# Ledger of designs, part 32: miniprotein binders against a7ua95r516to809

Target 1, 294 residues: a7ua95r516to809
Amino acid sequence: ASLSLLSISDLVPDLQFIFFWMSNAIEILYFIQQKSPAYMQTIELMDDKAGSKESLLSATISANEEAMTILEEVIMYTFQQCVYYITKTLYVVLPGLLDCNPFGTEPSSEQCRRAAGVCVCAVCVMPEAVRRVVSVFQTTSDLLQQYQVHSEIQSQMFAYLFFFTNVSLFNQLIDKGPARGWFQRSRVLQIQASVKILLDWAKGAGHNHLAQKFFAKFCSTVTILASPPQQLSQMSWKALCAEHPSLKPVQLHRILTQYQLMAELGPLPIWQPSSEDEAYIYRTVDLLESFENH
Below, E stands for the ipSAE of ESMFold2; O stands for the ipSAE of OpenDDE; V2 stands for 0.75 times the mean of E and O plus 0.25 times the DockQ between their complexes.

## First folded at step 4 (miniprotein)

Design dg1 (at its last look DockQ between E and O 0.06; V2 from the best seeds 0.00; counts 0 for: pae O 8.9 > 1.5, placed apart)
Fold by ESMFold2, look of step 5:
Structure dg1 (fold): chain B 294 residues (1-294), chain A 80 residues (1-80)
Amino acid sequence: as target 1 above (294 residues)
Amino acid sequence: SMTYEVTIRTDNPEKLEIIAELLRILAELMGLRVEEVRREGDTLRVRISGTPEFVELFREAVEKWLKRQGIDARVEVREV
């Protein structure tokens, strides 16, 4: 219940604390990794007074390895805590993307509405449901930059956030789409437009490769559903599998079934699954994605 | 920047010299300034300066490391 009231801005102070610790731990770990060989070389060049060099080398190696192990565990723990809090906020805001109408959304400012004939900024046009999701991603990006978190760790964090977003949107659409009317063509086109705004943000933020990789299943689903009946009815099951390899047979079958219902099409012979796939199209256990399946 | 006293008491006092050296290395690498290291019998007292957030992280890391080594020790941190 309290999740519906939670915003990313309410979590910023706690996230600042966690990001501070994570960033410092990462910096120390990289310093040890980069400077340890030079320090070991200095010891190797020392006078060997009755074997004291061997003892110092052993103690230094042990201390460095123990420090690195501790720091790696701290980094993992703080990373997981950041992801937990951020995805908790995403869970609350993501369903709104499926109900959003980006074509009828009013600008966020009266000044932007009045100036539409002269100059319109993209921020003023962004639908509120999309703005909520982008705000979570943008706030995360701002915090990672503010605390100078290493770029590889920033990429790993966004990889998981995009993975989470894809699973959440796909599962919501498949599971609740029939009851919510989300398979109607006008709704699918609205969903497609809203997701494009999100993908444009990811591209502008330098995460295009990650977005393309981790949104593939949801994007494939929306692409199929948005296709005109005249075009989609000419594509065989085999062709659809080749164009959309991210979709499991049970998932593609479910998507085509919903498409047939909304387009008032009868069963199409061209969509008959291959003999290889026929055994899998009814595996309901494979229909929804796991948040642990990464 | 605030000053803290980290106290480590153990029933393995023969290991305190190695513990002190590891703490000096770890604290300096974590950006914490080591002001003083004192041994009082089976107790090690380390004065460090840094942010409260990083000192707490340091304390947790040290406690985990001691448990992994099988060293029964009590670690306390207080602001001075």
Scores: ipSAE 0.013, ipTM 0.277, lowest interface PAE 8.3, mean pLDDT 78
Fold by OpenDDE base, look of step 5:
Structure dg1 (fold): chain B 294 residues (1-294), chain A 80 residues (1-80)
Amino acid sequence: as target 1 above (294 residues)
Amino acid sequence: SMTYEVTIRTDNPEKLEIIAELLRILAELMGLRVEEVRREGDTLRVRISGTPEFVELFREAVEKWLKRQGIDARVEVREV
């Protein structure tokens, strides 16, 4: 099936299977970790000949270590598979977020219409493009909860998904933004509103800290671009660096340069990089974010 | 290695298939060999081979899992 047709709903059966295995493996691992010390103590207290206890203890330790290793491998594998499938779905829906007009009267989703009439829930009021992204995250959350996946693994999953989302959106905005008009103030305000809806969802889902951390770069970019020319032109390079520490010098420089072009501003000496940053603004290799550096 | 029979009795026989699958996986992950799985009505019998220590860990893990799932089941282990 072409990636373009893959919905999160189509992946639910496969994801359910993977989450089931992952949850069980985590539970067993935790059980072994918690009970193994007590079990070893029990073996030590047995009235057996010294040589028999040592051999039994050694065998038990070795077997526990082997079991834990296998369980860890299963957890890692299942985690990676979940991430792989979910990120494929995100890859398809994320571009729609940048083109979304949240201020438009988009028709309410078909799903909310079928249940109990006019649902005024936050999800029903979301623009379709935002709702599609939120649906991926919500489905992931629901599955993680349904299978009672350990909270740490849930946090790691969302951390990675938010990381992936941030990198994807940031790179698309930086690379394609000028050509697609996403740097136009009206478009930026739409993007800002769409991202706010996503962040509000994340807050409601209990992932506020993770969302704030991992979306920082994209949010900083959008914040700068959404700033009025009169306000932004009064901010020095150093002030912008301090306010947006998630942005590398090369990234900030690119954003400001594109902003200047879009706003038809002449050269602004106040935006001139510091002598310390001057060497870094030309490192084009650092312009786009990597998916490997998380 | 000794052979053990793990017997699971539940009031929810519809869950026995899922339980059987889970037990196989758990046993394998715990270094136990599953020799036979039999379903007899409301009872699942699993024949496993391993060390007594790992079989006891297996029993506790299964009981804990069943409890978390809200499945009322008794787990009995017998050496065979």
Scores: ipSAE 0.012, ipTM 0.287, lowest interface PAE 8.9, mean pLDDT 84
Fold by ESMFold2-Fast, scan of step 5:
Structure dg1 (fold): chain B 294 residues (1-294), chain A 80 residues (1-80)
Amino acid sequence: as target 1 above (294 residues)
Amino acid sequence: SMTYEVTIRTDNPEKLEIIAELLRILAELMGLRVEEVRREGDTLRVRISGTPEFVELFREAVEKWLKRQGIDARVEVREV
């Protein structure tokens, strides 16, 4: 079977091994960085001729540099492999988020927390499609914590996962939204509520700043589409650009055009781009986002 | 868990000693067991045990590292 068809739970055993390697490589790298200066200082304090002492020091520096290079390659490779498999799983589950209704009444699971020394279980109302996405993030967080991966690497991992999620959701909404009816106001409000559940999870997990940064484009898109006609019609093109700097002019123009087409009540004004933005809108084909962060 | 022989041939045989030590470290970090390391002229042979997937990751990591260091070497893996 294809790896893109596997659930996150099916990947856990393989991911555990990769996280183990990454954690070990990071720990050894930090050990070398921490101890290398003290060891080199010890060599410098040896009672020996400068030539012999210098040879030992040079050999130690060379060995440390080579060890660090290998450890950095291992960390980079294992990080890239984790990102690859996790994002392939995300790609499969993300479209469901655009189709689900978070205003449903059926509970999906129970959440238990400690309160006053006792375990309190509350019914968690969350759409299954949203739960699948959250499960991927939660499993990733659990693995990073289980193997005590350094916080900086954890931040890098979630930065990339949020970046990937943002690009995937934005591209799917823009590319497939018209055919799927996702630009209908009722569907946009459902999407907005589902995204809020993801952002709330990120805040609870300690990644609020990363979520705010990397979800900016999709959040701006949904915010505009969810705006009442009365509010949106009072904003100029320049005001919208200033409020939504994450959106390229061509993307903002497409979003506003879709909003205008979906309007059910009254006329909507024509939003006039600036001369620079208008040239960009009509001369570029860069509507969809790239999955390359750099 | 299968056993594999990793063969490294280089035009810089003076570096084989350093390469051998670094391969031991890398293999251990990746959860691979190093059973034997032999040097013969310009060739280094490392016998490791692990899963095919992990051995392939090891081979790729070694090749990338050698290229980064500017070491002209060929890496071959075979199941024994």
Scores: ipSAE 0.005, ipTM 0.210, lowest interface PAE 11.3, mean pLDDT 74
ESMFold2 (binder alone), alone request of step 4: mean pLDDT 84; pTM 0.811
ESMFold2 (binder alone), look of step 5: mean pLDDT 84; pTM 0.818

Design dg10
Fold by ESMFold2-Fast, scan of step 5:
Structure dg10 (fold): chain B 294 residues (1-294), chain A 80 residues (1-80)
Amino acid sequence: as target 1 above (294 residues)
Amino acid sequence: SMTYEVTIRTDNPIDLIRIALRLKELAEEMGLRVEEVREEGDTLRVRISGTPEQVVEFRIEVIYWLLSQGIDARVEVREV
């Protein structure tokens, strides 16, 4: 389906406004947290001429609690709005990552700027589809830096963005992969290379731990698809589950079933679970479905 | 589509009944499949199946509804 491509650049003015409010709310919250104890102490040390000191203290506590609650709600709301709009942009650009070829990338016109009748360009450049995804992450990082958002909040935001990216890529690969030819060995290697560019960006940005944590499921899936079918068929179900703890048994079973059907290599012994392994898989499915029906 | 676990933790267990009913209603309205709902002390766990876009919208609607009701709760969404 051809869809008008939404650019992160189109959302920057709106995102700047939301980040502005989030940053301001954080600063005000910080100010209240830092100054509140001193003001409470000042009230306690005041002369209680009319017996109003306790009432003033109680009123100040209540007012501070109300103000902090409102600010926390504003911070939460603005954070969620940023995540929402950024992830909607990611949703549009992410499928392209599964369809690009980083090994055959031609230099962009922006890389060819040398004059004197000759042009020297980088032969290998980031594919446009990967560049669009990286641009979303980089713009997010730039906005967080511009508004001096605390590292902890920045980490939380990238945790959500990586979680969403992982889920989106996994769903696209599993649901559309066979029809798109994405299970072919050459395509899987292209996907691995494209994902590595994203992971390298995350490492450079200081988010390596988050990237390793939240991309684990998609990386495990790509690793399985890159594995020779003969090696997979020699492993027990328990061993496969142990090597891929980020995948639920039912998800792993689905991946292996689709891989067996789409394997590019010639006739090979294809792994089949034992009767006990099949019972384990189906017990897991039955358990999930039983909870739905009550 | 994938399965996600929505975890909601609140300091008032009575609110969990209201939250569970609203989440199920919202999920159905948004075309998400509700696979299970579990209540454990101060925590509500809801498993839903849908597209990433639907789940993002669902999370935002849930948080917005909680704020509108004055319910103090932490919402987490994880791919299961």
Scores: ipSAE 0.000, ipTM 0.128, lowest interface PAE 20.2, mean pLDDT 71
ESMFold2 (binder alone), alone request of step 4: mean pLDDT 87; pTM 0.841

Design dg11
Fold by ESMFold2-Fast, scan of step 5:
Structure dg11 (fold): chain B 294 residues (1-294), chain A 80 residues (1-80)
Amino acid sequence: as target 1 above (294 residues)
Amino acid sequence: SMTYEVTIRTDNPLDLLRIAIELLELAKEMGLRVEEVRREGDTLRVRISGTPKQVLEFRFEVLEWLASQGIDARVEVREV
């Protein structure tokens, strides 16, 4: 069997039809909700000629309930299909973000200027891998605007996309990072710079609050891995947890243990897991694996 | 302490992961022991041990969190 990789551009015609159907279904549902009471009142005011009024009223109630149920199912289905195809595309392009160099191959990261803990190079262009991820978000935004999808639904869409991106990147970094060299400080700084480009895009698109909320876990992880070994070894376990509230103690411990194995780190604070922490470790792993397999 | 099963159903699989993570965090913060977490299709099942009062408070916190996130989900609690 041959495998073809679809770019977001390849999906645009299909997504346009799905967004069109979703937008129209929402509009029709709104129309029924607003106009149904007036129509029902019109029936109730009709003369009951040959006992037809009660039958007509009952038929109209049943028809309205059936129509609204169908429209709600269409809206849910089309939203789910959009999320499915967009996240499927994101899943393919996201690993490239962890394996690209936004500082270029010739200039070292040391030659790039730093802004807010992120290296920026005046001669560097957005890496192709980062551009592909941004393109998925931008295309989604463009389609939502083109079909005038309500701002609340747009916010829900980006909440799901950012949540998916955060979980996908976090899982990839933790599970595959050590073997792929992603825990090396120079690589982590490249990852941090690439993520900053995504966060800046989200801010420009009006989704800064959602991005801050849903990327917190991955951003904390990258911040820890980018921290000097001396700084980490001098912090107490309580202080480390307090600085990274988006990470569970078990997740933080796993990150530090893997980082210590990949880098020259002094002794780290001893973490003594409670019975609840041990249970959380096993259950969280099982849950994440179940989600990825479905 | 008694064992209870909290069952949550939602139409969006991505919400199940968010819900599961929040349930585990809430349970830990409230001093409830989580014995088991399972996903079965559109349904999340979490077994917790605690007093009836703690479990009722947990159910309320779960409903409040779901409402704050705009998540449409059905929550059922049963003593096992």
Scores: ipSAE 0.000, ipTM 0.213, lowest interface PAE 16.3, mean pLDDT 72
ESMFold2 (binder alone), alone request of step 4: mean pLDDT 87; pTM 0.844

Design dg12 (at its last look DockQ between E and O 0.51; V2 from the best seeds 0.00; counts 0 for: pae E 9.5 > 1.5)
Fold by ESMFold2, look of step 5:
Structure dg12 (fold): chain B 294 residues (1-294), chain A 80 residues (1-80)
Amino acid sequence: as target 1 above (294 residues)
Amino acid sequence: SMTYEVTIRTDNPEALELIARILRLLAEAMGLRVEEVREEGDTLRVRISGTPEFVELFREAVEKWLKLQGIDARVEVREV
């Protein structure tokens, strides 16, 4: 019953069996799809001595359809179970990414510059919170490869995991950010550095395309919040919408409001919503993202 | 549906319990009925009922799983 407290490593034995079922069901489904035309053609070429040809064709079609239905159910069920268990682990570890400091325990530009001068590509140190998230993604990737899951299913799984990650981080930032101090510039820069580590992992794992697509909303949010005031204050509402199409008007409006508060800026005329967006900036039903529709 | 006896002989008899468990799960996924499972020394004998096409697919899936696990085994299927 305490499944939400489990690390990804504690789930590996169950995930191994689930991935096994999924991978084999997929392979068998494709085999039936490929073999069925040839077998049906062989039956059609048979001599129809006793009229048994029609009975054999009917039985073969029925058996194949039943098998494909069962296999599709197994694939769907196993995929959903994998996603359920993995996202439960992600849900526990993702909030820490917003609170961590990727620049280390001794915040000094001189120390970071000296350490980086030894040819280390990381941002000096990978925080434990980021490491936990990467571990979930890496373990998932390793299991998918170990069980030779079809590449399209691997892509679908990471698409959902990135979607879940984006929704979770965006909703937490928007909902809890003011109370937790996450809109302060130093925190935004730390969050940006942590997200870069995740994006670098995704690129190295061959999922850059998916990460760019499914992290767009959170990345746009952090990019805006990290922008220097001199730069951001020169961008009109329409320019911001064009540069960040993943953000709904209510979301962009909320982000700019938080930016104004933390940068101690008054209302800026250049950030006034366009006529077509004016109707949407107060639609609170559109503020937070849903986990169901990716 | 026809009845088949699947015989799995392995150099790793310690793995027979795991193999039997996986065979039941795989057979369930394929809609095959497992009639009997008997472990005899280094050999696992499984009696299953289903269509010839799915029994062949079952054999191939079992061989793939054994290969993935690194279990050196011979799989034979005989109609009974």
Scores: ipSAE 0.006, ipTM 0.253, lowest interface PAE 9.5, mean pLDDT 78
Fold by OpenDDE base, look of step 5:
Structure dg12 (fold): chain B 294 residues (1-294), chain A 80 residues (1-80)
Amino acid sequence: as target 1 above (294 residues)
Amino acid sequence: SMTYEVTIRTDNPEALELIARILRLLAEAMGLRVEEVREEGDTLRVRISGTPEFVELFREAVEKWLKLQGIDARVEVREV
């Protein structure tokens, strides 16, 4: 109940504090790492008063190691907290993406209504459900930039968020798709269009490679389901495996089985798994993706 | 360990609270003990205890951080 009311905007004050601290800790860590060699050299060049130099050097090394360890812990903690809060907001908005009809005239968001002019920005033309998802990512991007978080940490953050999004969407589609009609061609085309908008945003935000990598499984699933029966029925199991290497045999088998049921196709011998894959197609434990494998 | 007073003067007194919070966290992250934090007008005074080397690192880190934030501030460190 309480999670449904949580927007990314409500979390911004807390996130700002965490991002601020994370950025500072990273900057200090890099500063220590860059300056430590120079300080050690300075100590080494000091006049050796009867063994005091070695003790001072050892103490300085130990103190720097301790400081770096603490900073690393702070960075890890703050990173984890950011991910935790952001993924909670994603969890709330992601289901709407699967139900979204991007081809419908959804009313423009209230925020764009305040501008007397039709804002033609990419965000304003997005369906509401897509915009809500994009807003989480955009807010994250804006905060990371505002606090000048190191680019590597930014990349790791987006990698995890895209991973989480892919796992969430994939699992929902596989588990609930048949019951919710998401495997119907018309619905699949809506999902495909919605995902394309998200990927286009990611490309515009400079995260194209990460998006392509981490959304591969969900995109492959949607691509297969969006394929016309006439086309897909001509593709062998081996060809589909080769074209969609992100899918496990059990996942591909499930998708094809549900597609066959939805399209009222008879058994297709061409989709018969290889002898090598036959042992794995019934491993239901491997069907859904885990959030822990990242 | 010696005790030091870090004095920060800024043209932006409204930032002093934020600076104080960050300085505390930075000091702790660097293995320094923050003993006292005082705000006096445009000046923040932080009493810290630690080794001279870490206090110097702390000073440099604070100056760099202030510069990155676009805060015009002068940082002075004195042994007390």
Scores: ipSAE 0.019, ipTM 0.433, lowest interface PAE 5.5, mean pLDDT 86
Fold by ESMFold2-Fast, scan of step 5:
Structure dg12 (fold): chain B 294 residues (1-294), chain A 80 residues (1-80)
Amino acid sequence: as target 1 above (294 residues)
Amino acid sequence: SMTYEVTIRTDNPEALELIARILRLLAEAMGLRVEEVREEGDTLRVRISGTPEFVELFREAVEKWLKLQGIDARVEVREV
């Protein structure tokens, strides 16, 4: 169980081979499927000699079925392997996103230089923890483009990766956040800035719609926790539910409870659950998200 | 998990077997559980289990694939 194998860079040669297999199998499958009706029709239009036409048709159907079955197995296997190795790598690097400071460090003399008589201070670079996560997504995008994987499969891959990232970050924040101090306002603002870098990457990569869909729960959580006390205290439970429909009652209740503790506001009537939702705020089995999408 | 029925109606019933194969492949690749696939005349019914987000993505992928293939079909999804 060597952790050295969890680096995305270490997996690139294996991932390249797997993406090559996947891309080829998908292309061949689509080619067979698109050609099959026209070819069958061509056979139907041939001169019918005793048994010849039906024999050729039967042989062609059998060959097509065998080829398609093999290609489907290859596609499913290669997709599953890519998802497995990429998410395994993500799982190791994602917690760092919750514990880094993207607002940068105070400028030092060595970060400042003169350019044409003006002192220019270096802009803070992306935190290493954020860079590691972005690197996994960028490497995946590069490989999908290099092997010309169909846009449908690319969308499925990033949907899965964003789903996994959302679940991982949400669960870590909810479960470990109180002990780690992640619900402190200063830390929440750092988390919000880090997540924005990740979402900006997704937008730049052409996956804005997928990111909005699959990060909704984590983004809602961070948005609530980053709200100024004056603003949040003016919102009712119903208003919060309407703005954050991805959050289950038990999840919203837990988030507001943590906000209340960290903001030193004490109990406020404004965040009382509706009678309809009251039964569900104690459903602890629904607190954390599942990594299974079925 | 929630169970959904995806219904596809087409003016070309000969395409249903091809459509069924692609749908099963797409669903399995997305981690959705395929419970049942039924062909009924001009209609294909696929029962899948999954999260709402992935089921909606599946519907979008199916509609896009059908359009790219030039297949005239209606896709409807309902929670069972």
Scores: ipSAE 0.012, ipTM 0.514, lowest interface PAE 8.4, mean pLDDT 77
ESMFold2 (binder alone), alone request of step 4: mean pLDDT 85; pTM 0.828
ESMFold2 (binder alone), look of step 5: mean pLDDT 85; pTM 0.827

Design dg2
Fold by ESMFold2-Fast, scan of step 5:
Structure dg2 (fold): chain B 294 residues (1-294), chain A 80 residues (1-80)
Amino acid sequence: as target 1 above (294 residues)
Amino acid sequence: SMTYEVTIRTDNPEILELIAEILRLLARKMGLRVEEVRREGDTLRVRISGTPEQVELFREFVELWLKAQGIDARVEVREV
């Protein structure tokens, strides 16, 4: 049995239709929100001695409430469908980020290549695995711009995509990292460089704040694994938790335990949590991580 | 489930092909089964199966969307 890679370009026609409907539903919702008060004011000012004005006003309020409910459901549904298709594509390409070597391209050295007579730097120096991930984000950005989707919805879309990417990379690194050698210092530095390329794309696209917020867990994990073992051994448990607030204590404990087993420089001094620390570790488990997979 | 016919009449028949594709997608996304889509000059007929509530929601959305696009169209629904 072979696994087939799903390309983002294969989804563009379906995504175009979904973005079209989402954009239009958002515009209609804004129109109703902006124009409804003015229209109701016009009804209120009508000279109606027969009492039909109250009936018209009541009917208009009911119709507007139904319309807003329908539009909110359509916006939510189309948003969820976009997220579903895009994250399904991301799920296939994301593991490649943890296995690639970006030092061959070394973006920090300001490398630049000519392609079709044009000097291209960032995209041309990316490893193929990183480029596949960037392509998914770039295609999403292009579609949101093409259909003039409101900035708030664009921000929500990228917030979710970055959150999904962060969780997916974190779970891959923690679950498979020790067996694949990803906790070795040289591999961690490669992963760190690959993530920097992705974060640099997000900054260039105007999503730096969202990327910093939603990649915090994975970035903290990579920062810990890239830290000198001697520096980590000198920090208290409370200091480690304070420096990495995006990690749950149980997650941080797991990372440090695996790091000690895989460290190139030998084992770190064994740390023993206090009874208070043990209670803290178990009390703060992420609820999303407690759900069973189907 | 019940079967309904949604009829859309407009004075700009050039857009009916686009409307038909969009409505087919929307119906599927809303959990409605699309039985048939037919164009007859200035009229588009969409035969769909679903609950009365789903079909009414579909009709209301179509009316709002057409109005927002500045399209002068009449939308009718009947049980078949």
Scores: ipSAE 0.000, ipTM 0.163, lowest interface PAE 14.4, mean pLDDT 71
ESMFold2 (binder alone), alone request of step 4: mean pLDDT 85; pTM 0.823
ESMFold2-Fast, scan of step 6: ipSAE 0.000; ipTM 0.233

